# VH-VL binders against Uncharacterized protein y4jR: the designs that were tried, part 15

Target 1, 151 residues: Uncharacterized protein y4jR, of Sinorhizobium fredii (p55518)
Amino acid sequence: MKTLIVEDNPKKRASLVEYYSSEFPSDDLEVTSALISGLRVARDTKPEFIILDMTLPNYSPDENKGSRIELMPFAGREFVMRVNRMSIKTKVIIVSMFETFGVAPRLITLNSLDAELRDRYPNVFVEAVHYSQAQADWKTAIKNARLSLDR
Key: E = the ipSAE of ESMFold2; O = the ipSAE of OpenDDE; V2 = 0.75 times the mean of E and O plus 0.25 times the DockQ between their complexes.

## First folded at step 6 (VH-VL; framework fv_romlusevimab)

Design n1 (from k2 with light chain S92Y; at its last look DockQ between E and O 0.58; V2 from the best seeds 0.00; counts 0 for: pae E 3.7 > 2)
Fold by OpenDDE, look of step 6:
Structure n1 (fold): chain C 151 residues (1-151), chain A 122 residues (1-122), chain B 108 residues (1-108)
Amino acid sequence: as target 1 above (151 residues)
Amino acid sequence: QVQLVQSGSELKKPGASVKVSCKASGYTFTDYGMEWVRQAPGQGLEWMGWINTNTGDPTYAQGFTGRFVFSLDTSVSTASLQISSLKAEDTAVYYCARDHYDYSNYVAFDIWGQGTTVTVSS
Amino acid sequence: SYVLTQPPSVSVAPGKTARITCGGNNIGSKSVHWYQQKPGQAPVLVIYEDSDRPSGIPERFSGSNSGNTATLTISGVEAGDEADYYCQVWDYSYDHVVFGGGTKLTVL
């Protein structure tokens, strides 16, 4: 199975790659670090499974195409929307280190984003889970999501 | 030849339902989203929403929720629009259109159906 | 919601150049597409991504987009160019498509 990981944090990225590769060594894994590069790879390779960070830079340093590099707190939401527009057969799970996004008083929770994306994209979006180095909940979530695709 | 062929004209009474079909040919149906556009008599084009032809997930424009339902029959490469509880103001030509989208930041409609006239009259 | 504004009508003599504008807030940062619709027919994409032409569209059709205005330019206008023209953008913030009100081009 073709899988795409989109993660800008090197430490988190390494953890995701290590875990996923160990659990699913036969899968074809590709890794990117930004929203646009992730979308490009999604278009070109049509991965069946995508592990996605919520907060991402818009461009990678290697291909900003003259655009300003900005950190987008809701990049994951936009990614799901855009990958949905591609009409590819894929499932997306969001793994985020943050539980809240935005600025008070308009804070948005990861749970609220999860609910929104499930409502809008029930056949594309799987779930959003919190990432912690101390807890393995995100591992279980990724594994369950991936295994559900074999059904 | 790439084309979209829609079902024929419909005459309905208020409160009735109608289903407009759009059959695709000449390309892989699931590779492109299907858009729906309404045009009332003498009026401009109005975007209704679109459906992911691969996953079946629909997105509706504001004002086109509830009574309007997008659906698919992928076995025959067909998208459908169902309108329930028809009103006089629903009288219009309804178009299906193939969208073109990549990871770039634009959506365009490169292929259009011929349109289906729906007339709602008492 | 994002709004696109077009003039209701534009008139041009045969052989002359027609310009149809599409106004929108910072529309230059968006990709604008144009459609031609003749009476009783479905719309046809004539310009996409501001200035690109689909196959089969004559070179006399061109597009530009900057600031708050996109423009469809038709050089050497022919009688067959008489139609309604619509600009269109994609608002990714809501994943909504927006059409302009349309412009009727009359060839005098």
Scores: ipSAE 0.871, ipTM 0.936, lowest interface PAE 0.6, mean pLDDT 95
Fold by ESMFold2, look of step 6:
Structure n1 (fold): chain C 151 residues (1-151), chain A 122 residues (1-122), chain B 108 residues (1-108)
Amino acid sequence: as target 1 above (151 residues)
Amino acid sequence: QVQLVQSGSELKKPGASVKVSCKASGYTFTDYGMEWVRQAPGQGLEWMGWINTNTGDPTYAQGFTGRFVFSLDTSVSTASLQISSLKAEDTAVYYCARDHYDYSNYVAFDIWGQGTTVTVSS
Amino acid sequence: SYVLTQPPSVSVAPGKTARITCGGNNIGSKSVHWYQQKPGQAPVLVIYEDSDRPSGIPERFSGSNSGNTATLTISGVEAGDEADYYCQVWDYSYDHVVFGGGTKLTVL
């Protein structure tokens, strides 16, 4: 199975890669670190499974854009919307270090984003889960989502 | 040569059904989404929705969730639009168009079929 | 729903420059695409991503997009450029494709 991880945080990325590789050693795993590079790889390689961060920079640090790199707090939502338009067969799970987004009084929770994405993109989006080194919930969610693709 | 060739124009009575076909050639059919666009006589372009050619999952624009059905036959690289319970107001040219997605938040229609005129009259 | 507005018509003398506008709230943050449609024919993509030309579209077609206005510019206008021109965006907020109302370009 071809799987894409899109994650810009080095420690979280290493943790995701280590877990995934140990659980699914036969899968082809590709890793990117930005919204645009992730979308490019998704279009070009058509991964069957995507593990995605909610907050990402637009471009990889070494891409020549000429502007300051900006973290997009809702990049994961943008990714799902744009992958949905790619005419590929894939499933996306979002794994986020953050449970709230935006600025008071208009804070949005990870759970409300999960509900929105499930409603709007049911054919592509599986779920959004919180990442924590102290908890295994995200590992269980990744494993269950990946195993469901074998059925 | 990349092209989309649509079925011929049709004259229908109210209450009938019509199926507009759109055959792709010159590219891998399942690599690109297929879009449907309507143009009533003397009017502008109206987006109807699209179909994921890899999964067969359709998405319909708000006004097109009822009598309009998108479908595929990937074995012959063909997308189809079925319109049931035809009304006079369905009189229009119906286009299929290839969805070309770029990496910069870009959804454009780079290849269009020639259009199929559906005329609904008593 | 997101709305794109275009003037209904624009007239230009042969050899001059035509400018066709497409108005939308914060359209400068979106990628704008332009289509040419001649009478009885299907639309043809002439500009995508605000300013890029597909292969086969002459350099005299150009585009710009900033603020609340995108503009299709056709320099050295020829009689063969007479057509309806439509702008189009993908509306992220409603996950919906939106076309402008169209502009008839007349070369006189």
Scores: ipSAE 0.324, ipTM 0.767, lowest interface PAE 3.7, mean pLDDT 89
ESMFold2 (binder alone), look of step 6: mean pLDDT 92; pTM 0.944

Design n2 (from k2 with heavy chain N105L; at its last look DockQ between E and O 0.72; V2 from the best seeds 0.00; counts 0 for: pae E 2.7 > 2)
Fold by ESMFold2, look of step 6:
Structure n2 (fold): chain C 151 residues (1-151), chain A 122 residues (1-122), chain B 108 residues (1-108)
Amino acid sequence: as target 1 above (151 residues)
Amino acid sequence: QVQLVQSGSELKKPGASVKVSCKASGYTFTDYGMEWVRQAPGQGLEWMGWINTNTGDPTYAQGFTGRFVFSLDTSVSTASLQISSLKAEDTAVYYCARDHYDYSLYVAFDIWGQGTTVTVSS
Amino acid sequence: SYVLTQPPSVSVAPGKTARITCGGNNIGSKSVHWYQQKPGQAPVLVIYEDSDRPSGIPERFSGSNSGNTATLTISGVEAGDEADYYCQVWDSSYDHVVFGGGTKLTVL
């Protein structure tokens, strides 16, 4: 199975890669760290499974010599919308270190983003889960989502 | 080889309905979104929306909700635009176009149908 | 709601260079595509992502995009280049496509 991880935080990325490679050693795993590089890999390799951060920089340093690299709080939502336009057969799970986004009074929760994306993109989006090093909830979510693709 | 062939021009009375078809060939129909663009006489191009050919989910530009319906028949690689309760201002050329993300991650239309002229007059 | 502004017409002598502009607020941060439409014909994509050419489009078609202006440049203009030219962007925030008003290129 071909799987793409899009994650900019080095420690979280290493944790995701270690878990996934250990659990699914025969899968073909590719790793990127920005919104645009992730979308380019998704277009070019058509992964069947994507593990995605909600907040990502728009570009990696190698991609964007002419524009400022910006950290985008809702990059994961944009990623799902853009993959939906590609019409590739893939499933996306979002794994986020944050449970809230934005500033009062316009705070947006990870749960409300999960509900929005499930409603809008049910054929592409699986779920959004919170990442923590102390808890295994995100490991269980990744494993269950990946195993569901075998049926 | 890759082409979009649209149905022939239509002359309609106000209040009638019309269905414009767009048949794709030379590529996998469900791999690319189908876009609809209107061009009124002597005017520019106006985006109407698109339909996801894999899921069948349409998206309509503001101003094109209600009387305008996008649909698919994937068994014959055909997208359709239905316009109900036709008005004189619906007189235009209607194009289908393919969003070919292999050229760009940023929506661009690489293949266009030849256009279907819909004329609404008494 | 994003607006693209093009001049209604541009006239250029044969063999000279035509420049067709597309104005928009911070358009330099967007990817701009250009279409050629000859009379009675469907549009044809001639430039995508500011400056790239689809297969079959000659090198004399080029593009640039910076600040508030994108420009389609056609060097060595030929009579066959007479057409309407449209710029287009995609507003990824709302999944909305915007066309410019079009520019009629006349070769005199």
Scores: ipSAE 0.512, ipTM 0.817, lowest interface PAE 2.0, mean pLDDT 90
Fold by OpenDDE, look of step 6:
Structure n2 (fold): chain C 151 residues (1-151), chain A 122 residues (1-122), chain B 108 residues (1-108)
Amino acid sequence: as target 1 above (151 residues)
Amino acid sequence: QVQLVQSGSELKKPGASVKVSCKASGYTFTDYGMEWVRQAPGQGLEWMGWINTNTGDPTYAQGFTGRFVFSLDTSVSTASLQISSLKAEDTAVYYCARDHYDYSLYVAFDIWGQGTTVTVSS
Amino acid sequence: SYVLTQPPSVSVAPGKTARITCGGNNIGSKSVHWYQQKPGQAPVLVIYEDSDRPSGIPERFSGSNSGNTATLTISGVEAGDEADYYCQVWDSSYDHVVFGGGTKLTVL
């Protein structure tokens, strides 16, 4: 199975890659670190499973063709929307270190985003889960999501 | 040849319903989203919404909710637009168009149907 | 909602260069697409992603986009270029498509 990981944090990215590769060694895994690069890979390879960070830079330094690099706090939401536009058979799980996004008074919770994406993209979006080094709930979520694709 | 072929012209009375079909050929139907655009007589292009041909999930533009329904018949590579409770202001040419994601991450319409004229008159 | 503004009409002599503008707030940060529509026909994509041409579109057609204005440029205008031209963007915030009002290009 083709899988895409989109994560800009090196430590978190390494953890995700290590876990996923160990759990599903036969899967074809590709890794990117920005929104646009992730979308290009999704478009070109049509991965069946996508592990996605909520907050991502729009571009990576390597792909910057004169565009301004900026951190997008809701990149994951946009990613799901754009993947939906591609009309590919895929499932997306969001793994975020943050539980709250934005600036007061317009704070949005991860749970709120989860509910929104489930409602808008029920056939593409799986769930949003919290990532922490101390807890392994995100591992279980990823595993369950991946295994559900074999059914 | 990649093409979209739409159903023929329709003449309806107010309050009636109409279903416009759009048949795709020359490519994998479910690989591209299907867009709908309306053009009233002498007016510009107006986006109505789109449907994910893989999942069947529709998205409607503002002003095109309720009476407008997108649907699919993937077995015959056909997308359809149904308009219920027709009004005189619904008189227009309706186009289906394919999303252009092969060349862009941004939504553009690379293939268009020939259009279907719907006339609503008493 | 996002709004695109086009001049209602542009006139040009044969062999000259036509420029059709599309105004929008910070449109330079968006990807602009252009369509040509001749009378009684469906629209045809002539420019995508600001400046790229689909296969089959003459090199006479070019596009640019910066600041608050996108421009479709048609060099060496021919009689056959007489048509309505529409700019279009995609609003990623709501997954909505927006068209300009269209510009009628007349070849004098």
Scores: ipSAE 0.801, ipTM 0.913, lowest interface PAE 0.6, mean pLDDT 95
ESMFold2 (binder alone), look of step 6: mean pLDDT 92; pTM 0.946
ESMFold2, look of step 7: ipSAE 0.391; ipTM 0.775
ESMFold2 (binder alone), look of step 7: mean pLDDT 92; pTM 0.944
OpenDDE, look of step 7: ipSAE 0.704; ipTM 0.890

Design n3 (at its last look DockQ between E and O 0.64; V2 from the best seeds 0.00; counts 0 for: pae E 4.4 > 2)
Fold by OpenDDE, look of step 6:
Order: structure tokens, then sequence, then C-alpha cells
Structure n3 (fold): chain C 151 residues (1-151), chain A 123 residues (1-123), chain B 108 residues (1-108)
């Protein structure tokens, strides 16, 4: 199975890659670190499973388009929207280190984003889970999501 | 040749229903979303929403919920728009358009348009 | 909702350059697409992603986008360029598409 990981944090990215490769060594895994580069890979390879962060830079430093690089707090949300418009058969899980986003008084929770994306994109979005080095809940979520695709 | 061909003009009375069809050819139907755009007489283009041709999931613009329904028949590469409880204000040309994306930003532009379907609602 | 603002009309003499603007809050961060519509016809994509041209569109058509304004530029305007022009963007806030109000280009 073709899988895409989109993560800009090196430590978290390494953890995700290590776990996924260990659990599913036969899967074809590709890794990117930004929104646009992730979308490019999604279009070109049409991965069946996508693991991504909520907060991502729009572009990677290696992208030579002269575009301004900025951190997008809701990049994962936008990623799901744009992948949906690509009409590819894929499932997306969001793994985030943060449980709240934005600034007061317009704070948005990861749970609210999860509910929204599940409602709007039921055939593409799986769930959003919290990432912690101390807890393995995100591992279980990824594993269950991946295994559900074999059905 | 890539093209979208829409059904013919419709004349309806208020309260009736109409179904506009859009048949795609020259490309894989399920690889691109289908957009719907309305244009009232003498007015500008108005986005109605779109349908994911792979999953069948529709998204409606504000103001186009309830009476407007997008549907698919993938076996014949056809998208359809159904309008129920027609009103005089629904008089317009309705377009289907293919949602195109390239390798840069992956934001959809409508590269292929149907010829439009005129729907006239009159007593 | 996101709003795009276009001038209702622009006039230009044959052979001159026409510029049609599309205003939007921080539109420079978005991808802008442009459509040409002649009377009684369906719209035609003439510029996509700010400055790219579809196959078959003359090089006279160009686009730019920065700050709060996107611009469609038509150099060496011909009589056949007389049409309505619409800008369009995608809004990630609601996953909606937004059109400008359109600009009527008149060739004098």
Amino acid sequence: as target 1 above (151 residues)
Amino acid sequence: QVQLVQSGSELKKPGASVKVSCKASGYTFTDYGMEWVRQAPGQGLEWMGWINTNTGDPTYAQGFTGRFVFSLDTSVSTASLQISSLKAEDTAVYYCARDYYDYSDYVGAFDIWGQGTTVTVSS
Amino acid sequence: SYVLTQPPSVSVAPGKTARITCGGNNIGSKSVHWYQQKPGQAPVLVIYEDSDRPSGIPERFSGSNSGNTATLTISGVEAGDEADYYCQVWDSSYDHVVFGGGTKLTVL
C-alpha cells in the first residue's frame, strides 16, 4: 500500500516513520514536510493512506518557486479539502502535537476540527489524534486506520 | 476531444422540478470534480457547488442547499443537477464545469465548460 | 464570505493594453483564475493560478497577483477580445469557490 507522511517536525517525523515502517514494512512509504510538497506527492502517487500534521509550512525550503514560506496552523484541514478535490481514493489521518489552535477568543480544538472534517469528508477523512511522546494512542490510531483499509 | 455536453433548454412552471444533465467525454470522469455554476439573465457567474465524482459527495454553496441536488451516474459519465420547487428567481443558465488542477498549487480552475442549460421558470 | 471586487467596465482602443483588476483581502496568497465570456457563450478559462495560460490562449493574455490585487492584462487588444471577464478563487475557510462580479471589456 502506498502511504504518504507529511510532517515538518524532524523528531515527530522520525517517530512516525519509524513506527509505521516497523508495523507495515511492505508498504511503500513517502515522506514530505510541507503542504504543497505533500499535495504534489499525493497527486503524483495517489497514496491510499495519508498521515499528516495539522500545522505545516506551505512550502518546503527545497521548493524553488520563489514563494513566501509561512507556517499554516490549519494546513492539515486545507490538505484534506484539497486532496478531496483531487478525486483520489485515499484515507487521511491527522496526527497533531496540539489540542488547540488559533488565538483567543477564536480558539479551535483538535476535537472540533475532527468533528468538522468527519462530517464534511466522511469518505476521505478518518480522524484527528493527539501526538505525544509519552503516550502511544497515536500509534494505535494509525494502526487501526491502516488495517481498516485492508478490508 | 474533452468536452461536457449538457441537456437542452427547459421551460417549467413554478413549483415544478427540473433535472439538468452533464455528460463528460474524452477523459476519465471520476478523475475530476464536477462544478456547477448559475448565471441569471444579465448577471455574473455564481458558484453553486461541486460534486466529488469519485466518492459522490456533494458540496453546496450558501444559498443552494435544500432545493438543489447534485448526483452522478458514473456508468454513463454523467453529472446531474436537480432543482425542486422551482421559483421565478431560478430562471438562469446553468453550467457544469470540470475542476482542473495542475502541479503547482493544486487549486481548482474550471478548464472545461458545458454549453449551458437555460432553465426558464414562468407561469 | 470571501469577496472579489472587479470594476464593472473597462474600455480600451484597439492595439492598446487592457488591465482588469480583481480585488480581495490578501488575494496575493491565493491562486486566481480568469475566465472570458462572450455573449451567448460559456466561459473560457484564459488564465489559471495567477499567470499560467491554458493551451490555445494567446500570449497577449497574462496575469499577475500580489497584495490585495490580481490583474488580467491583455496586450494588443483586438476586437475579438470584447467580452466579460471574471476572476475566481478558492476559499479554504469553507471550501468554496468565489467569482468576481465580472468586468465588461469594450474595444473602442
Scores: ipSAE 0.834, ipTM 0.923, lowest interface PAE 0.7, mean pLDDT 94
Fold by ESMFold2, look of step 6:
Structure n3 (fold): chain C 151 residues (1-151), chain A 123 residues (1-123), chain B 108 residues (1-108)
Amino acid sequence: as target 1 above (151 residues)
Amino acid sequence: QVQLVQSGSELKKPGASVKVSCKASGYTFTDYGMEWVRQAPGQGLEWMGWINTNTGDPTYAQGFTGRFVFSLDTSVSTASLQISSLKAEDTAVYYCARDYYDYSDYVGAFDIWGQGTTVTVSS
Amino acid sequence: SYVLTQPPSVSVAPGKTARITCGGNNIGSKSVHWYQQKPGQAPVLVIYEDSDRPSGIPERFSGSNSGNTATLTISGVEAGDEADYYCQVWDSSYDHVVFGGGTKLTVL
């Protein structure tokens, strides 16, 4: 199975990679760190599973040739929408360090984003879960989502 | 050769249903989204929505939820538009169009269009 | 709710340059696409991403996009260029496609 991780935080990225590689060592795992690079890899390689952060920079440092790098709180929502527009067969799970997003008075919860994305993109989006070092809920969500793709 | 071939024109009475088909050839059907566009006589282009040809998920523009249904038969590379409970105001040319993708992202252009299907609704 | 505004018509003498405008708030931050529709025919993409031409579109078709205005420019206008021209964007805020109202180009 080809799986893509899109995550800009180095410690969280290492944690995701270590867990996934341990649980699914035969999967072909690719890792990116920004919205645009993640979208390009998704189009080019058509991964069957994507593990995605909600907040991402628009570009990685490696691809920044004078463009402004901007941290986007809702990059994950935009990623799901754009992947749906690519018309590829994939499943996306969002794993987020944050449970609220945006700027007052337009704050949005992770739960409401989960509900929105499930409603809008039921055949692409699986769920959004909170990442916590103290809890294993995100590990269970990733494992269940990945195992559901075995037919 | 990439092309979209639509079903023939239809003459219908109010309250009837119609199905417009759009058969794709020359490319991998499920790699490209399919858009539907309406043009009433003497009017401009009006976007109706699109369907994800891989997942089958439709998205409808405002005003096109309810009587308008997008569907697929991927075994024959065909997208379809069904219009139920036809009204006189549904008289139009209906187009299917393929999404364009460049290497950088989806940008919203439609690079290949079907020839159009005229649906006429009259008593 | 994003709106694109086009003049309903433009007249240009043969051999001259036609300029068809597409107005929208901050349209310069969006990718603008242009379609030509000749009478009784399906639309044809003539410009995408502001200024790029699909294969088979003559170089006399060009486009620009800045501020609140995108422009389709047709130099050396020929009688065969008589058509309706539509600008179009994808409104990412609502994941909706928006067409302008269309501009009829007449070659006099």
Scores: ipSAE 0.224, ipTM 0.722, lowest interface PAE 4.4, mean pLDDT 89
ESMFold2 (binder alone), look of step 6: mean pLDDT 93; pTM 0.952

Design n4 (from k2 with heavy chain A108Y I111Y; at its last look DockQ between E and O 0.84; V2 from the best seeds 0.00; counts 0 for: pae E 5.0 > 2)
Fold by OpenDDE, look of step 6:
Structure n4 (fold): chain C 151 residues (1-151), chain A 122 residues (1-122), chain B 108 residues (1-108)
Amino acid sequence: as target 1 above (151 residues)
Amino acid sequence: QVQLVQSGSELKKPGASVKVSCKASGYTFTDYGMEWVRQAPGQGLEWMGWINTNTGDPTYAQGFTGRFVFSLDTSVSTASLQISSLKAEDTAVYYCARDHYDYSNYVYFDYWGQGTTVTVSS
Amino acid sequence: SYVLTQPPSVSVAPGKTARITCGGNNIGSKSVHWYQQKPGQAPVLVIYEDSDRPSGIPERFSGSNSGNTATLTISGVEAGDEADYYCQVWDSSYDHVVFGGGTKLTVL
């Protein structure tokens, strides 16, 4: 199975890659670190499973080509929306280190984003889960999501 | 050659339902989303929403929720629009159009159906 | 919601150049597309991505987009160019498509 990981945090990315590769060594895994590069890879490879961070830079330094690099707190939401527009058969799980997003007084919770994306994209979006080094709930979520694709 | 062929004109009473079909040919149906646009008599183009032809997930524009339902029959490469509880103000030409989108920040409609006139009259 | 503003009508003499504007807040940062609609017909894409032409569209049709205004330019206007023209953008924030109000081009 073709899988795409989109993660800009090097430590988190390494953890995700290590875990996923160990659990699913036969899967074809590709890794990107920005919104646009992730979308490009999604377009070109049509991965069946996508592990996505919520907060991402729009571009990576390597692909910027004069574009302004900015951190997008809701990049994951936009990613799901755009992947949906691509009309590819894929499932997306969001793994985020943050519980809240945005700036006060308009803070948005991860749970609210989860609910929104489930409602808007029920056949693309799986769930949003919290990532922490202390707890391995995100591992279980990823594993369950991946295994569900074999059913 | 890409073609979108829509069903014929409809005359309905208020409160009735109508289903407009859009059959696609000349390309892989599930590779492109299908857009719906309404045009009331003498008025401009109004975006109604679109449907993911692969997953079946619809997105409706504001004002087109509830009575408007997008659906698919992928076996015959057909997208459909159903309008329930028809009102006089639903009288319009309805267009399907093929969605063009890559990973970029733009969406446009490269091919259009010929349109379906729906008239709601007592 | 994002709004596109077009003049309701533009008149031009045959052989002259018609310019149809489409106004929007920072529209220059968006990609603008244009459709031609003749009476009783479906819309036809004439310009996409600000300035690109689909196959079969004459070179007389061109587009530009900067600041708060996109412009469809039709040089050497012909009688057959008489139609309604609509600009269109995509709002990625809500995944919504927005059309302008349309401009009726009259060839005098």
Scores: ipSAE 0.902, ipTM 0.948, lowest interface PAE 0.5, mean pLDDT 96
Fold by ESMFold2, look of step 6:
Structure n4 (fold): chain C 151 residues (1-151), chain A 122 residues (1-122), chain B 108 residues (1-108)
Amino acid sequence: as target 1 above (151 residues)
Amino acid sequence: QVQLVQSGSELKKPGASVKVSCKASGYTFTDYGMEWVRQAPGQGLEWMGWINTNTGDPTYAQGFTGRFVFSLDTSVSTASLQISSLKAEDTAVYYCARDHYDYSNYVYFDYWGQGTTVTVSS
Amino acid sequence: SYVLTQPPSVSVAPGKTARITCGGNNIGSKSVHWYQQKPGQAPVLVIYEDSDRPSGIPERFSGSNSGNTATLTISGVEAGDEADYYCQVWDSSYDHVVFGGGTKLTVL
């Protein structure tokens, strides 16, 4: 199975890669760190499974030509919409360190984003889960989502 | 050769239903989304929405969220538009078009069907 | 709610250059595509991504996009260029496609 991880935080990225590789060692895993590079790999390789962060920079530091690097708080939502437009067979799970997004009084929760994405993209988006080193809920969610693709 | 062939013109009475089909050939049907565009007599192009040919999930433009239904039969590479409760103002040419998407914010229509004229009159 | 504005018509003498404009707020930050539609026919893509030409479209068709205006330019205009021309963008924020109102090009 071809799987893509899109994650800009080095420590979280290493944790995701270590878990996924140990649990699914025969899968072909590719890793990127930004919105645009993730979309390019998704188009070019058509991964069957994507593990995605909600907040990402548009470009990786290596691709940035002296422009300001700005984290896009809803990059994951944008990613899902654009992958849907690609019309490829894929499933996306979002794993986020944050449970709230935006600024008061207009805060948006991870659960609200999960509900929105499930409603709008039911055949591409699986779920959004919170990442924590203290809890293993995200590991279980990734495993369950990946195993469902074998059916 | 990429080709989109639409069903023939339809003459309908108000309150009837119509189904416009769009059969694709010359490419892998599920690799590209399918767009629907309406053009009333003497008027410009009006985007109606699109359907993801891999998932079957439709997206409808504002004003097309009710009586208009996009569907697929991927076994015969066909997208369809069904219009229920036809009104006189539904009289138009309906086009299917293959979308082209680039990850850098590009959606445009590279191939079009020949159009299907739907005429609604009493 | 993004709006594209085109002049309803443009007239040009044979052999001259036609310029068809497409106005929109900050349209220069968007990718603009152009379609030609002859009477009774389906639209045909003539310019995509502001300035790129599909295979089979003559080099006398060109495009530009900056600020609030995109322009389709047809040099050496021929009678066969008489058609309606539509500009189009995609509003990625709302996953909406927007067409301009269309411009009828008349060759004398």
Scores: ipSAE 0.209, ipTM 0.743, lowest interface PAE 5.0, mean pLDDT 90
ESMFold2 (binder alone), look of step 6: mean pLDDT 93; pTM 0.949

